# Miniprotein binders against Ferredoxin--NADP reductase: the designs that were tried, part 5

Target 1, 346 residues: Ferredoxin--NADP reductase, of Oenococcus oeni (q04hb6)
Amino acid sequence: MDNEIFDIAIIGAGPAGLFAQFYAGLRELKTALIEATPRIGGQITALYPEKTILDVAGFLGISGRDLVNELKLQTDLVDSKTFLNSEVTNLKKIASHFEIEINHHASFLAKSVIIASGNGSFSPRKIDVPGSSEAEQSGMLTYLLPGLSEVADKDFAVVGGGNTAVDYAVELIDHDCHVSLIHRRDNFRAMESSVTKLKNSRRTNFLTPMKITGLSPKKEKLEIELQSVPDGAVKRVSVDRLIGGFGFTASSRTINQWEEFPEQFNQGFLTNEAQMTSIAGIFAIGDASIYPGKSDLIATAFGEAPTAINQAVNYFDPDRGGPQHSTSLNKKEVFKHDRIKSRYNS

## First folded at step 17 (miniprotein)

Design k6
Fold by ESMFold2, look of step 19:
Structure k6 (fold): chain B 346 residues (1-346), chain A 90 residues (1-90)
Amino acid sequence: as target 1 above (346 residues)
Amino acid sequence: SEKVTIRFEVRADSPEALYEALEKALWEILRRALYLGGEVYFEFEGNELYIEVEGVPKEVLERIAELAEKIARELAKELGIEVKVKIRIK
């Protein structure tokens, strides 16, 4: 890093962390949002993208995917820095700052820290074949659905045999993509209605029973080498993107190895009314936080986020002033957004 | 190396009851396995939930297996549905 000192480092890019990043931007704070996985959205993106959530204020029902999209629209309105594929491997206090170590190698400083992640992390199981690392670095191999606003007529491949792969394929054909669905067996272990939908769609190409034996990213397309499982015959296909749908791994984070490790109870960090942990300057929100009367809801985390942000400011810069109403914050770029302009012009 | 594989199978009349059962089973296993230092792989497969747990001694894997059986019985009773579990320690 260019010797950067952030006001706040926010660990975890689930809904709580995303909202905290947005609110911090409204407060004109320099923030780093740090996410161990390749994608924002946390558990919602990985586990519940299509489930309707009823208890997010202001929405008469919203899917997990749509909630993450709305939160991303908010964060896009503020100039904040996001570090994906970045596991915090150590947290150390140095004078009046915290040193945050990323992936055992890099580090940077922040005046305060908000822990917005749980004790473990979820990541997709990854394919390991010749060329897979290069394909992932190029962005042509991913393990989560992309944003679907500009994917019409693109050719996708999806590999896997369970709900994840089949649900990805269904979502893609619903957005006018062509999908090659790759699996080692002819049978899928997924919801029968979803498999039937794929079989009835002219946009689905079943490549089964086949396995991927190599990936070669090219200038415009990803070349996938396949091998027929019964007879070993080789086939090659060319797609815009390959999405892995192999399920997920979870493990304990390295948080309990941190030099600054706040007090925990039932695997949550104990926090007070300011969302501050047992270590001054370190706060926790969402599933990372525990206190008497805590409800583990997205709604609760959304209230905790601005509390933690404002109390972090009180911690490192008490002369900055207290929280202000959002419409009083000086963010002219935010008011340029068409949806905001439409509300005032209707 | 030693691991336990757990497969919950749920038969329910509605998708809502199905996913509630499978999600509750997942979270209960995750909470205990991660607390004990395990590494977990999971995948939803239709009306089934597949889980692997490794990175802990065999005695801990046996405790997790017993928990999985308990979870299946409790979910079946709570939700009024059929929950089967198949467990293999290898």
Scores: ipSAE 0.538, ipTM 0.857, lowest interface PAE 1.2, mean pLDDT 84
Fold by OpenDDE base, fold request of step 19:
Structure k6 (fold): chain B 346 residues (1-346), chain A 90 residues (1-90)
Amino acid sequence: as target 1 above (346 residues)
Amino acid sequence: SEKVTIRFEVRADSPEALYEALEKALWEILRRALYLGGEVYFEFEGNELYIEVEGVPKEVLERIAELAEKIARELAKELGIEVKVKIRIK
């Protein structure tokens, strides 16, 4: 395990964590963003992907999904590491740093920790059939939509019957994909307009009522074994990728098992004006933080993130100096992404 | 393992109103269930919200069920919409 010591470990890739990652990058901090799920966006992705958010400064309105995408794009401008599928199973103080245990087997070391876990971890329900782990490892099974720039004319399968699966199928069709929609029932419980769109599309193949019984990653295709629910007939379909479109499981149990457990009130970590918890070097932001007069808004979380980052720096390196404004940053050095060159060279 | 299943069904005049109602229902259940140390599965299903809570004693499941009924009544009253709730403890 790389003996790499991070300046900051951020736990949770919700809006607060994503913005904290970006701001830490602006400060040239070695940062790890650690997310339990295969997805970024936290509660927004889980609960509000299609909700129009009106209370984020600078936007007249932005969907939850779009906000998460913009936050992600912003983080891509800075040099930082993101670790998905990494549940923090323990947090321990060791000498002058913290050990963050991941999935009961791996650990990261950090000088400071920012808890941005919201009100709990939101994990997508996974497919558990023979070959599912191998398919996930190969990237042929995912629980998020891939980058849509290169999906044209590819064959996708989406499994599920609720809003998530139907929305994924719609989005894939809108990007000229072929979609096999797999569900254990003929009836989809989703937005009627979306279901109608799928029914009217020649790019949609309905594999209903069917269950996935196995997955076989091949060299170029994923073979999906399906079983008909009513008669047990077996069918095999080959696709480029399978996307799981189920609901989410929320839990706070893992956090409650940490050795370093800051004081809580109403499931939030009590924080001071520095966003520091009862444990020095551990900060909390967003819904993971509670203090008198707090507003439970994304906008508030965005304010808390820089505060926590700056105070974390003060904690592990008190001599480093005050916060830097983005306007004073050498944009050429800080922003490694070629896309920024095009916007600022005009 | 004992679990409670909750299904909210909302009749709203707009998709926005529907989403608001279901989201509010979800949040109230999540907050309570997570506070009590439960695990919550949820899925949005059109005009319905499906929730499963597990990992807590039967007594707690019963309390969550009661909460769900309360939420349905409150949402119906607050938003002027029809909210039905189906609850099962197993």
Scores: ipSAE 0.586, ipTM 0.886, lowest interface PAE 0.5, mean pLDDT 86
Fold by OpenDDE base, look of step 19:
Structure k6 (fold): chain B 346 residues (1-346), chain A 90 residues (1-90)
Amino acid sequence: as target 1 above (346 residues)
Amino acid sequence: SEKVTIRFEVRADSPEALYEALEKALWEILRRALYLGGEVYFEFEGNELYIEVEGVPKEVLERIAELAEKIARELAKELGIEVKVKIRIK
């Protein structure tokens, strides 16, 4: 990592950041997407994965989850690097480039920076029990749904009692998984229809009222130690994966500690018509950007992304020329996914 | 550590209207709490939004509580819906 200079570092893997990554790839830019959390999708993933979004161009309606998935698939068409679990702890200008510090330890170098962090860093509330760190490192404990293409007939556990846990459980059973839903109460505070769906499913096992007291990663299974809330009785279950389905924590404290801190208004970075902040070479898009007349829409963020990318190029390489279009891409790369091939052949 | 817990309860005629109201409530609290240097935990719970704010002085928590009440009133008026808010400072 020490000697690699990226053309663009994008901070935040929300919708704006994901689309910026894709568009940067269309321009053949060496791009790093840097995300603080283990998840892509930003607020969509965190807040409303099952919400139907109606105001994104090209879709009659698309769920938040599906939109994020489509954006991710789009990024797979280009050569770019994504760094998850990488909180930007400092941003510093060094000569003609930027140093982006992550997790108070590692750093990236980039010619330009695009801030797509939305309204702050969203981190899932983590389980803190004996063995949780080991389980997370092994991938047996996650706070996101895995790729759903390979989950059929697997045994999952989901822990939580709100929309997040219930939505995860619903999605898993819809993909033919078995789900053990763990909650400290018998009653769930989630969408009633979703809870009813789970109750009616033979694939859902309710482990209530129970709390997790320990995790033991094994070779192929995760052993979960549970304790009954009312009587303290201990139970152990084995699953392929445990998903933490708690809410999210948002904080801007880390951003506020950056050495290079662009001017802000109401937690948004002030930007001009080029989406450039008060600091030359640092851009902001989506909810991280504020300017007069801004529409606070995902669709607007998608428009801002190309603008920021193109203006970043103009900043660090004014002689590179104009934007490239998707039609200039190699057909083999554009149609590498089966779903894209099917759409093209139809 | 001292924290404020906020629970919005919305009665809406459609899931879309419900999510809109709760999302607006969340956004307003997040924006202000984060601006004030707070840490915000949140979870959607059916027709409710649960929020915890911490990491700020008690006086700021009280201000956030007042803001939550204001938001509830404003949303109720703007959207023509019933919005209840329960606040606790610990």
Scores: ipSAE 0.499, ipTM 0.831, lowest interface PAE 0.6, mean pLDDT 87
Fold by OpenDDE base, look of step 17:
Structure k6 (fold): chain B 346 residues (1-346), chain A 90 residues (1-90)
Amino acid sequence: as target 1 above (346 residues)
Amino acid sequence: SEKVTIRFEVRADSPEALYEALEKALWEILRRALYLGGEVYFEFEGNELYIEVEGVPKEVLERIAELAEKIARELAKELGIEVKVKIRIK
């Protein structure tokens, strides 16, 4: 990795981390957002993407997915780097900066660190069959829905039997896709209304009770080998993309192995008024932070993010001065993308 | 490897109440299990939440099981709903 020293490394691409990245960008800080999974949004994406969030300021209600999307769009307005599939396996203080080890083989250097890891890393349960790694590398196997704006009439497969798979299937058919829903049982354990919607849709093909036994990425299509659970009969289907719709695995084991490990209470890093941990230059925000009187809300995390960023600046560059009000920022200079300028030029 | 399987079943009058209960259950288990160095798998399954915890000693799994029962009782009381929990240690 380039000998680039970041001003701030943000660990975790949940709501707190995403907003911190945006705010850091507004302050023209060289920032790296580092996420262990292939996904942004943290717990929102993992747990309740379709749930309406009511307690975020400025929204009457917003879905978890939409909130994450809006936060991502904000980050796209600023010059920032996001590194997905990058698990922070070690955090070490080196002289006046930090070394953030990624996946046991790469590292970032940063003047300060903001831990926005929430309550742990959430990874989808993966399909492990012959060809699954190749299919994932090619993008033909994913565990998130693609952008749905241009997916009409595409053939998808979704595998799973819980809410995740059923919700994915519903969303796909609502965007005029064809869906083959694969499950090892005839009965789905999901919301009955959603299952009924799928059963009544001409765009849904049920491949039950079947299991995936192999994947073969082709030039344009993914071939899925299926086996009937009751009789072992083999069937093959071809789709544009397979979506893994299983549950999620959460773990904090990797964080617990860091050389620089701030003091914790109930899995949160203890923080002061500056959102600084017990280690100078390491901050924590969102669910990764704990302090007396904390409200465990996304709204609170959004307040903590700029506090941590501003205090990080004070830590590594005390002469840079205080935060400027966003109202004083020249939107034309700060925002890179013309398409989004139209929304903010009013 | 030994694991505990926890299944919460909630009967609520609204989808909102259902999800609130299941999410609360999940978070309480997650916080405890992760603190203890465990790995947690979970899936929402309609009116049920399925959780697997592994990577911790059997004694800890038993403690998590006890916690799950407590959570079920507390949620039922707090939200005025029926919460059932099925636990299996393997």
Scores: ipSAE 0.500, ipTM 0.833, lowest interface PAE 0.6, mean pLDDT 87

Design k6
Fold by ESMFold2, fold request of step 19:
Formats: C-alpha cells, sequence, structure tokens
Structure k6 (fold): chain B 346 residues (1-346), chain A 90 residues (1-90)
C-alpha cells in the first residue's frame, strides 16, 4: 500500500550488495535490496557452492555457500527490506529522488542508488505448475535452503536430480529433517557418495520416477500433487517446505534500457574514487564498477561498499556526518547475537 | 531447430581437477552464447555438465556445437584427463 521512500536502493544481492546492505544498516539507513532472481547469493552460489575461495580477507579459505551464509547472518541483524524476483526495469530521476521501476509496473523512491550487479545473472529454473506462484509467495516454495538452526524433524521436499537437489537433501538430513526427494527418474546424476548417503538414511523418502503437477499451500503445510511418470498415477504428499533444486538460467539483463543509464566502459560502469557513476547519486560497486586499477575481487568489493554507502550519505544528507569505527556504529539488536555478543565484550 | 544441448562428461583424479574442467567448459560456452544474445541453462550433474542454449539462430547453435567439441579436446589435452561430449541440435 505505501509509497515507500528509501535512503538507498541496492541493485543485486550477491556478496557486494549483501555487505552494502549490512553496512548501511550499521549507519541506520533505510535500504531496499533488489534481486532479479528468486534468491540471494549471486553467481558464487550457482556454481559449485562448495568450492573454496582463498582470497576473502579474514577467512583461511571459505566456501561460496558459507560466505553467503555469513553475509545473510549479518543482513538478518539489520532492519532492511529485500525484494526477490524483482528486476529493475527502469531508473528515473524525479526531483531530488530516483524512481525505481520493478517488473515494468511497481515503483518506489530512493534518495540514491547503488548498482551491485553486473550484466548477467544466474537464476534457478522455476517450478511452473498450478499453484506454484502462490506457494512461492507464501514462502513454502523456495530455491535456497532456509536457515538450519531450528529445522529438526521438519518435513521437506526437494525436487531435482542433479548436484543442487542432492546437496540440498544431504544438508537437510544432516540437520535431522525428513526429506522427500522428487525426481522424474529413479537414478540421480550427482556425486555417488552423496547419493549413497541419502540411500542409507532412514530420513530420506525417494519419490521417483515422479513429477510435480500441482501445489496447494494450506495453513501450515504445502500439499504437493505428484504424477508417476510411467503410468500417470496420482499421489499427494504434505510437507512443511518445498525446495527447487534444478539448474540455472544465465542471460543478459535489460539494464541498458534505463532512463538514467550511467556511462560504461568494457561492460562496467565508470566510477570515481567515491564509487559515484557519471550520474550524481548513482554509485556502482563490485562487478558493476570499473575504474583505473580495479581488481575484480570480492575483497575489493567489500572495501567499495562502505565507500559507496558513506558517499551516498554525503550526497543526500551531508549533515548526518561521516563514518565511525565499526564498534561505534552500534545497534542494540546486532550485538545481541550470541556469536557477536561474546566477541564484542572480549 | 531451436536449441542445442551439450553434455560434457569428465573423468578426473580429484574433485579439484573435475571442478576446473567443468567450470572452464561452462565459461567458454557462456561467453560465446551470451555475447550472441543467447539464453543458457546449465546444471552440474556429478562428473557431468549439462548445457542448453537457445534464443539464437540455428547457424549460431551450430557454431556453439563446434566450440563444445573443441573445448572437450583442448581440456583433455591441457589437463591430461578424459573429456567426452555429446551434442544434439533440436
Amino acid sequence: as target 1 above (346 residues)
Amino acid sequence: SEKVTIRFEVRADSPEALYEALEKALWEILRRALYLGGEVYFEFEGNELYIEVEGVPKEVLERIAELAEKIARELAKELGIEVKVKIRIK
């Protein structure tokens, strides 16, 4: 209902955008994080998410999945909004604000914009059956594992037959969930050790060869209509959540159709030392930014994010003041988390 | 025809060599197909990488098929591993 005005709109929920959202929260700014795909994490969670990344400062190696999980923990501790399945289809300057068009129809305003996404994205292939949109809107259908701290004995379904689906199922049984693994064939094309682990677990129910033909979200459970592939026999199961574990689509975005389209060089937006683009009030970080001496690293993007946030504040509210040391940028809720509380008081 | 399907199959001594081969194959196909305006679907399936490319003319799909065969030969030679590829234009 509300025509909401944000301090900063951040486009792209990869590592750079996630860290920017967290840092803005430490500055007590109102942010919108906008992601075109159904999930956060960017490209590193779409490829082999268990691959170790060696050059993220502060980690003696970290997997892509673990890095995104740590960033998610940070963003969960700040008061911000994340808009998934939301393609920015236009940016327009309106007086002192930017109007941001989502999916060709919805709009909201922001005082400044940070572009944190490059020209392409990896979007999981969606489940497209009767009821799937309603199931996704309710949160009962997702394309990424939920937080796993309180999921024991919950009933999950996972659909797919490749690495993504099998890895999701393994992670869920490792956290004492019950998992129905749905696939159109009896055989899975995934790492043999993972498939063997699932076959040896009493918590795994194989629903194969079957396909999903409908979804019906109910008050507490999701009903899944299944159809046997060989003979068409219909079966129904009820679960707490369904996770889509198919592969990914890559395509170019429509960013060059924006009314406010900053100057590019070699497919990156040219930025100055403030991370500002050729358009005042629009900034770029990570893969979206190019400047002399740029290194295309996550570590570089993590330094760029605070710069862009602080310079955006200087742009729309210079009297708010500059950055402080991170422990001086306190929020009561951030320092209540058990892991942080212990370390903060040491 | 409206799409090409490509399946790379790799036999490697270690998970690291497997990841290297499949990731290199994926990025070479992505670079060519996205530059030409195509849409790419991909899925990692154990020691295999499945790729679909669509949204471009058949002649472009044929060029991508030829690229996939070249990639398989080059990775096998460069990394000293067995790489097979199966290609269909539909």
Scores: ipSAE 0.523, ipTM 0.849, lowest interface PAE 1.3, mean pLDDT 85
Fold by OpenDDE base, fold request of step 19:
Structure k6 (fold): chain B 346 residues (1-346), chain A 90 residues (1-90)
Amino acid sequence: as target 1 above (346 residues)
Amino acid sequence: SEKVTIRFEVRADSPEALYEALEKALWEILRRALYLGGEVYFEFEGNELYIEVEGVPKEVLERIAELAEKIARELAKELGIEVKVKIRIK
């Protein structure tokens, strides 16, 4: 990895981290967003993607999924680097900067750190069978729905038996995909209406009761080896993509192993008025932050992000000056994409 | 490795009430388990929430089990719904 020193490393791609990344981009900071999981959105994506959030300013109501999507779209407006599947396994102060270790083998350097890890990392449960790593590396195995604009007539497999798998299957068939739904039981534990929709669809093939025993990425297709649960009979199917639709694993263990470990109270890092932790140059926002009188709201996290970023700048570059108001930003210079230029020129 | 499995089953008259109950249940367990250094697997399964907690001592697993029972009672009372909980320590 090029000896690139970031201005800010943001740990966690939840709502707070995503907004922090955007705001850092508005300040023209070299920022790395580091996420342990293959997904953005943190707790929202994991716990309540379909829940209507009512307490975000400017919205009468927005689904968790839609909020995450909007936050992601904001980050696309700025020059930002996002590193998924990158668990921060160590944080170390080295001279005037921080070294952020990822997955026990890679490292980033940053002048400051913002912890936006929420209450922990929420990782999709992965498929662990022969060929799974190769399939994931090739993009043929994912734990996220793909962009749905160009999936028509593609052959998908979805594995799982809960809400996630069933919802994925429903979304795929609604976009004219063919879906092979793989589950170890004939009975799905999901919303009955969704299951009924799948049963009534000609685009859904139920591969039950079966388990995946192996994956073989080919040039254009993923071959899935299946085993019948009751009799052990082997079946092979070929699809364009396999999607893992299991639950999530939450853990905070990795953070507890950092060499630079800020003072905690309960589950949060103690922060001051600058959102700075007990360690100078390390900040915390959102559910990763705790202070007297904190409101446990997404709206609060959004307020904390600019504070942390501005104070981080003050920490590593005190001469750069105060925050620029978004109204004063030259939109032509800051935003990469023409789509936004058209909306702001009106 | 020892783990506790918790299954909440909710009977609610609306999807909103169902999700509220299950999310509250999940949050309380997550908060406690993560605080105690555990690893939590969870999956929403229709009117049920499945949770696995591991990576903590047996005594802690037992405490989490007790917490789950408490949560079920409290949610049932708070929301005026039926909440059942099935717990297994493996």
Scores: ipSAE 0.596, ipTM 0.888, lowest interface PAE 0.5, mean pLDDT 87
Fold by ESMFold2, fold request of step 19:
Structure k6 (fold): chain B 346 residues (1-346), chain A 90 residues (1-90)
Amino acid sequence: as target 1 above (346 residues)
Amino acid sequence: SEKVTIRFEVRADSPEALYEALEKALWEILRRALYLGGEVYFEFEGNELYIEVEGVPKEVLERIAELAEKIARELAKELGIEVKVKIRIK
């Protein structure tokens, strides 16, 4: 991505960032959506995927999981790039562009930037044992569920003892996977109904009380070395994938180290009515933005995204003009959605 | 290397009240701790929320502990639910 120049770099792939990516696509802009974690959807919807959200226009209620799915369908309509596992480690102004540094080594250019995540970001607590770096690089160790079509009868391991690990295991069982659930204790601190479902399933194998002491990626399988917590006895198992299901860490330190760091108030970036920050060409939306009268709602963020996109265009290409009609894309989207009512398919 | 550990336990009659209480508790702690440059670990564990805060001076950890106790009392009163909190500064 060294020589690639984007119109807009969007930092954070929560609902606000996803909608901004879609809207930018309707404006035929070249965007990069950058997410530090392995998945889209944002931290709040990841924590509460089944929670009903009432303030999304057009829905009587929608779960966080379903909201992310609908936003993904929108982003699939447009030609844009998404960079997961990509922490923005620096933001620097170079001539008329911004240089965005990813993971302390890669960089690319953008004409403008939209910050769609707050100062803190959630990242999962990672497994740190011999071989864990190699396992993660191979893709056999992750901290998110994979796409769940085509995974039936695959053998997964999930490690952890709280809601995240148990919820991952339940989702995998529901898609006909085999799951080894690894935890240092015999009991899990999670919702009782979920634990009961796992105990009643023939597809669940409880490996407790045990800890992971090593990982060895092979050609087709990941070998996991386990150690019994009480007596140190060693056991080895082989799985297709290992998923870390620990809690999350949050820190604001990486963003605060950017060379271009906009002015903040109450942990949000101060923005004007154009969603522009104190730095020309850098905008903020959603949880990243604060201004008089701001409501911290998904509904508000969805209105902020088009404003920020259109004002970013005014910033880097004022001769382009204002927003364009989106009707030319609606017909293509209607033919792709099974849930679209019959009048869009007529 | 000092840290505060906080564990909220909530008893509520509905999942919605449970999630509201735990979410509010989390965000109140996050806002204070992250504003002051702290590092936070958290995990949802059924009807409990476990939080660790570190990377700030002990006097800041004590203020966060006081905030956590205030949050527990206010949530219990506002939502009409039982909220317990266990706090340790190490």
Scores: ipSAE 0.464, ipTM 0.833, lowest interface PAE 1.6, mean pLDDT 83
Fold by ESMFold2, fold request of step 19:
Structure k6 (fold): chain B 346 residues (1-346), chain A 90 residues (1-90)
Amino acid sequence: as target 1 above (346 residues)
Amino acid sequence: SEKVTIRFEVRADSPEALYEALEKALWEILRRALYLGGEVYFEFEGNELYIEVEGVPKEVLERIAELAEKIARELAKELGIEVKVKIRIK
């Protein structure tokens, strides 16, 4: 991946970045999507995945989770590279390209850059105990709910004491899962109605006050070692999956260390009508962009993304030409999806 | 190292108003704390928003504490709701 050249590097995998990656794919551009957290979709939207969003064009209401799923379906149709758990630690101009440094050691080149996340990155607080890295690599430890269509009677553990943990547990019992809810205290700081629902369900097992001291992924199950907070007694449970339900950390420690750092105003990068920043070849959209009349909405960001992509092409390859109707692009992957194929092949 | 903990507590007539208030408080703190170089942890906890800010000098933590008090008053006024805030600098 070192010194690989992309047409566009897109920093941030919230809704704006995801749509920009898809649109760039329609323009047959080679893109890298870079996200500092383990998940796509933007941290605030992911924190409240069941919240109904009423002002996304084309949807008569859509949950945050469903919106991200639809955007992921779009990005799955294009040949692009996504780098999760990857913080951009430097951005440097090299001749006609930009060098993007990832996590202080890896780097690659891009002809242009789109910054699609503002401020610092949001990261879930992770479980850090013996075996937690292996559990996450195996897929048995996550920090988001899985798809719930075929999870009935599965055994889940959820760890945490706030809204996120309790809401995850409620959603799981509503889908006929068994849930062990782990917290270092007997009381939860969450909506009382949700806690009461869990206490009244035969599918809920409260493991409190306890803390996780180790994780051991096995072939089919994850073994969780627990320690009683008052007396240190050890208990072990076996579950299909463990979900971390903690809060989030935000930091801007590395972003202003970039050698190519565009002019900011009020935490956003100032952009012109092309979505270009104060540095030629670097664009900003969504959370990252500020300009007169900016509305901080997903709908606005979706319009900004095609503008930035097309203007990036004008910047590095004006002979490629301007935007074309999406139906004039007969890409094999784009027309293979069942929803698209049935409309075009019948 | 020194840190400030901030806990906003909101009483509102609907879940939508509750989360609008808490989200506004979060973004105001994030905007200022990140601009000043701080690291922020946050978690939504029922009718409350818990925030920790660290990684900056004590004077900056005190400035963020003053901002949190201001945010609570302004949200209560602008949204017509009850907002309390508890702040500790450790």
Scores: ipSAE 0.454, ipTM 0.835, lowest interface PAE 1.6, mean pLDDT 83

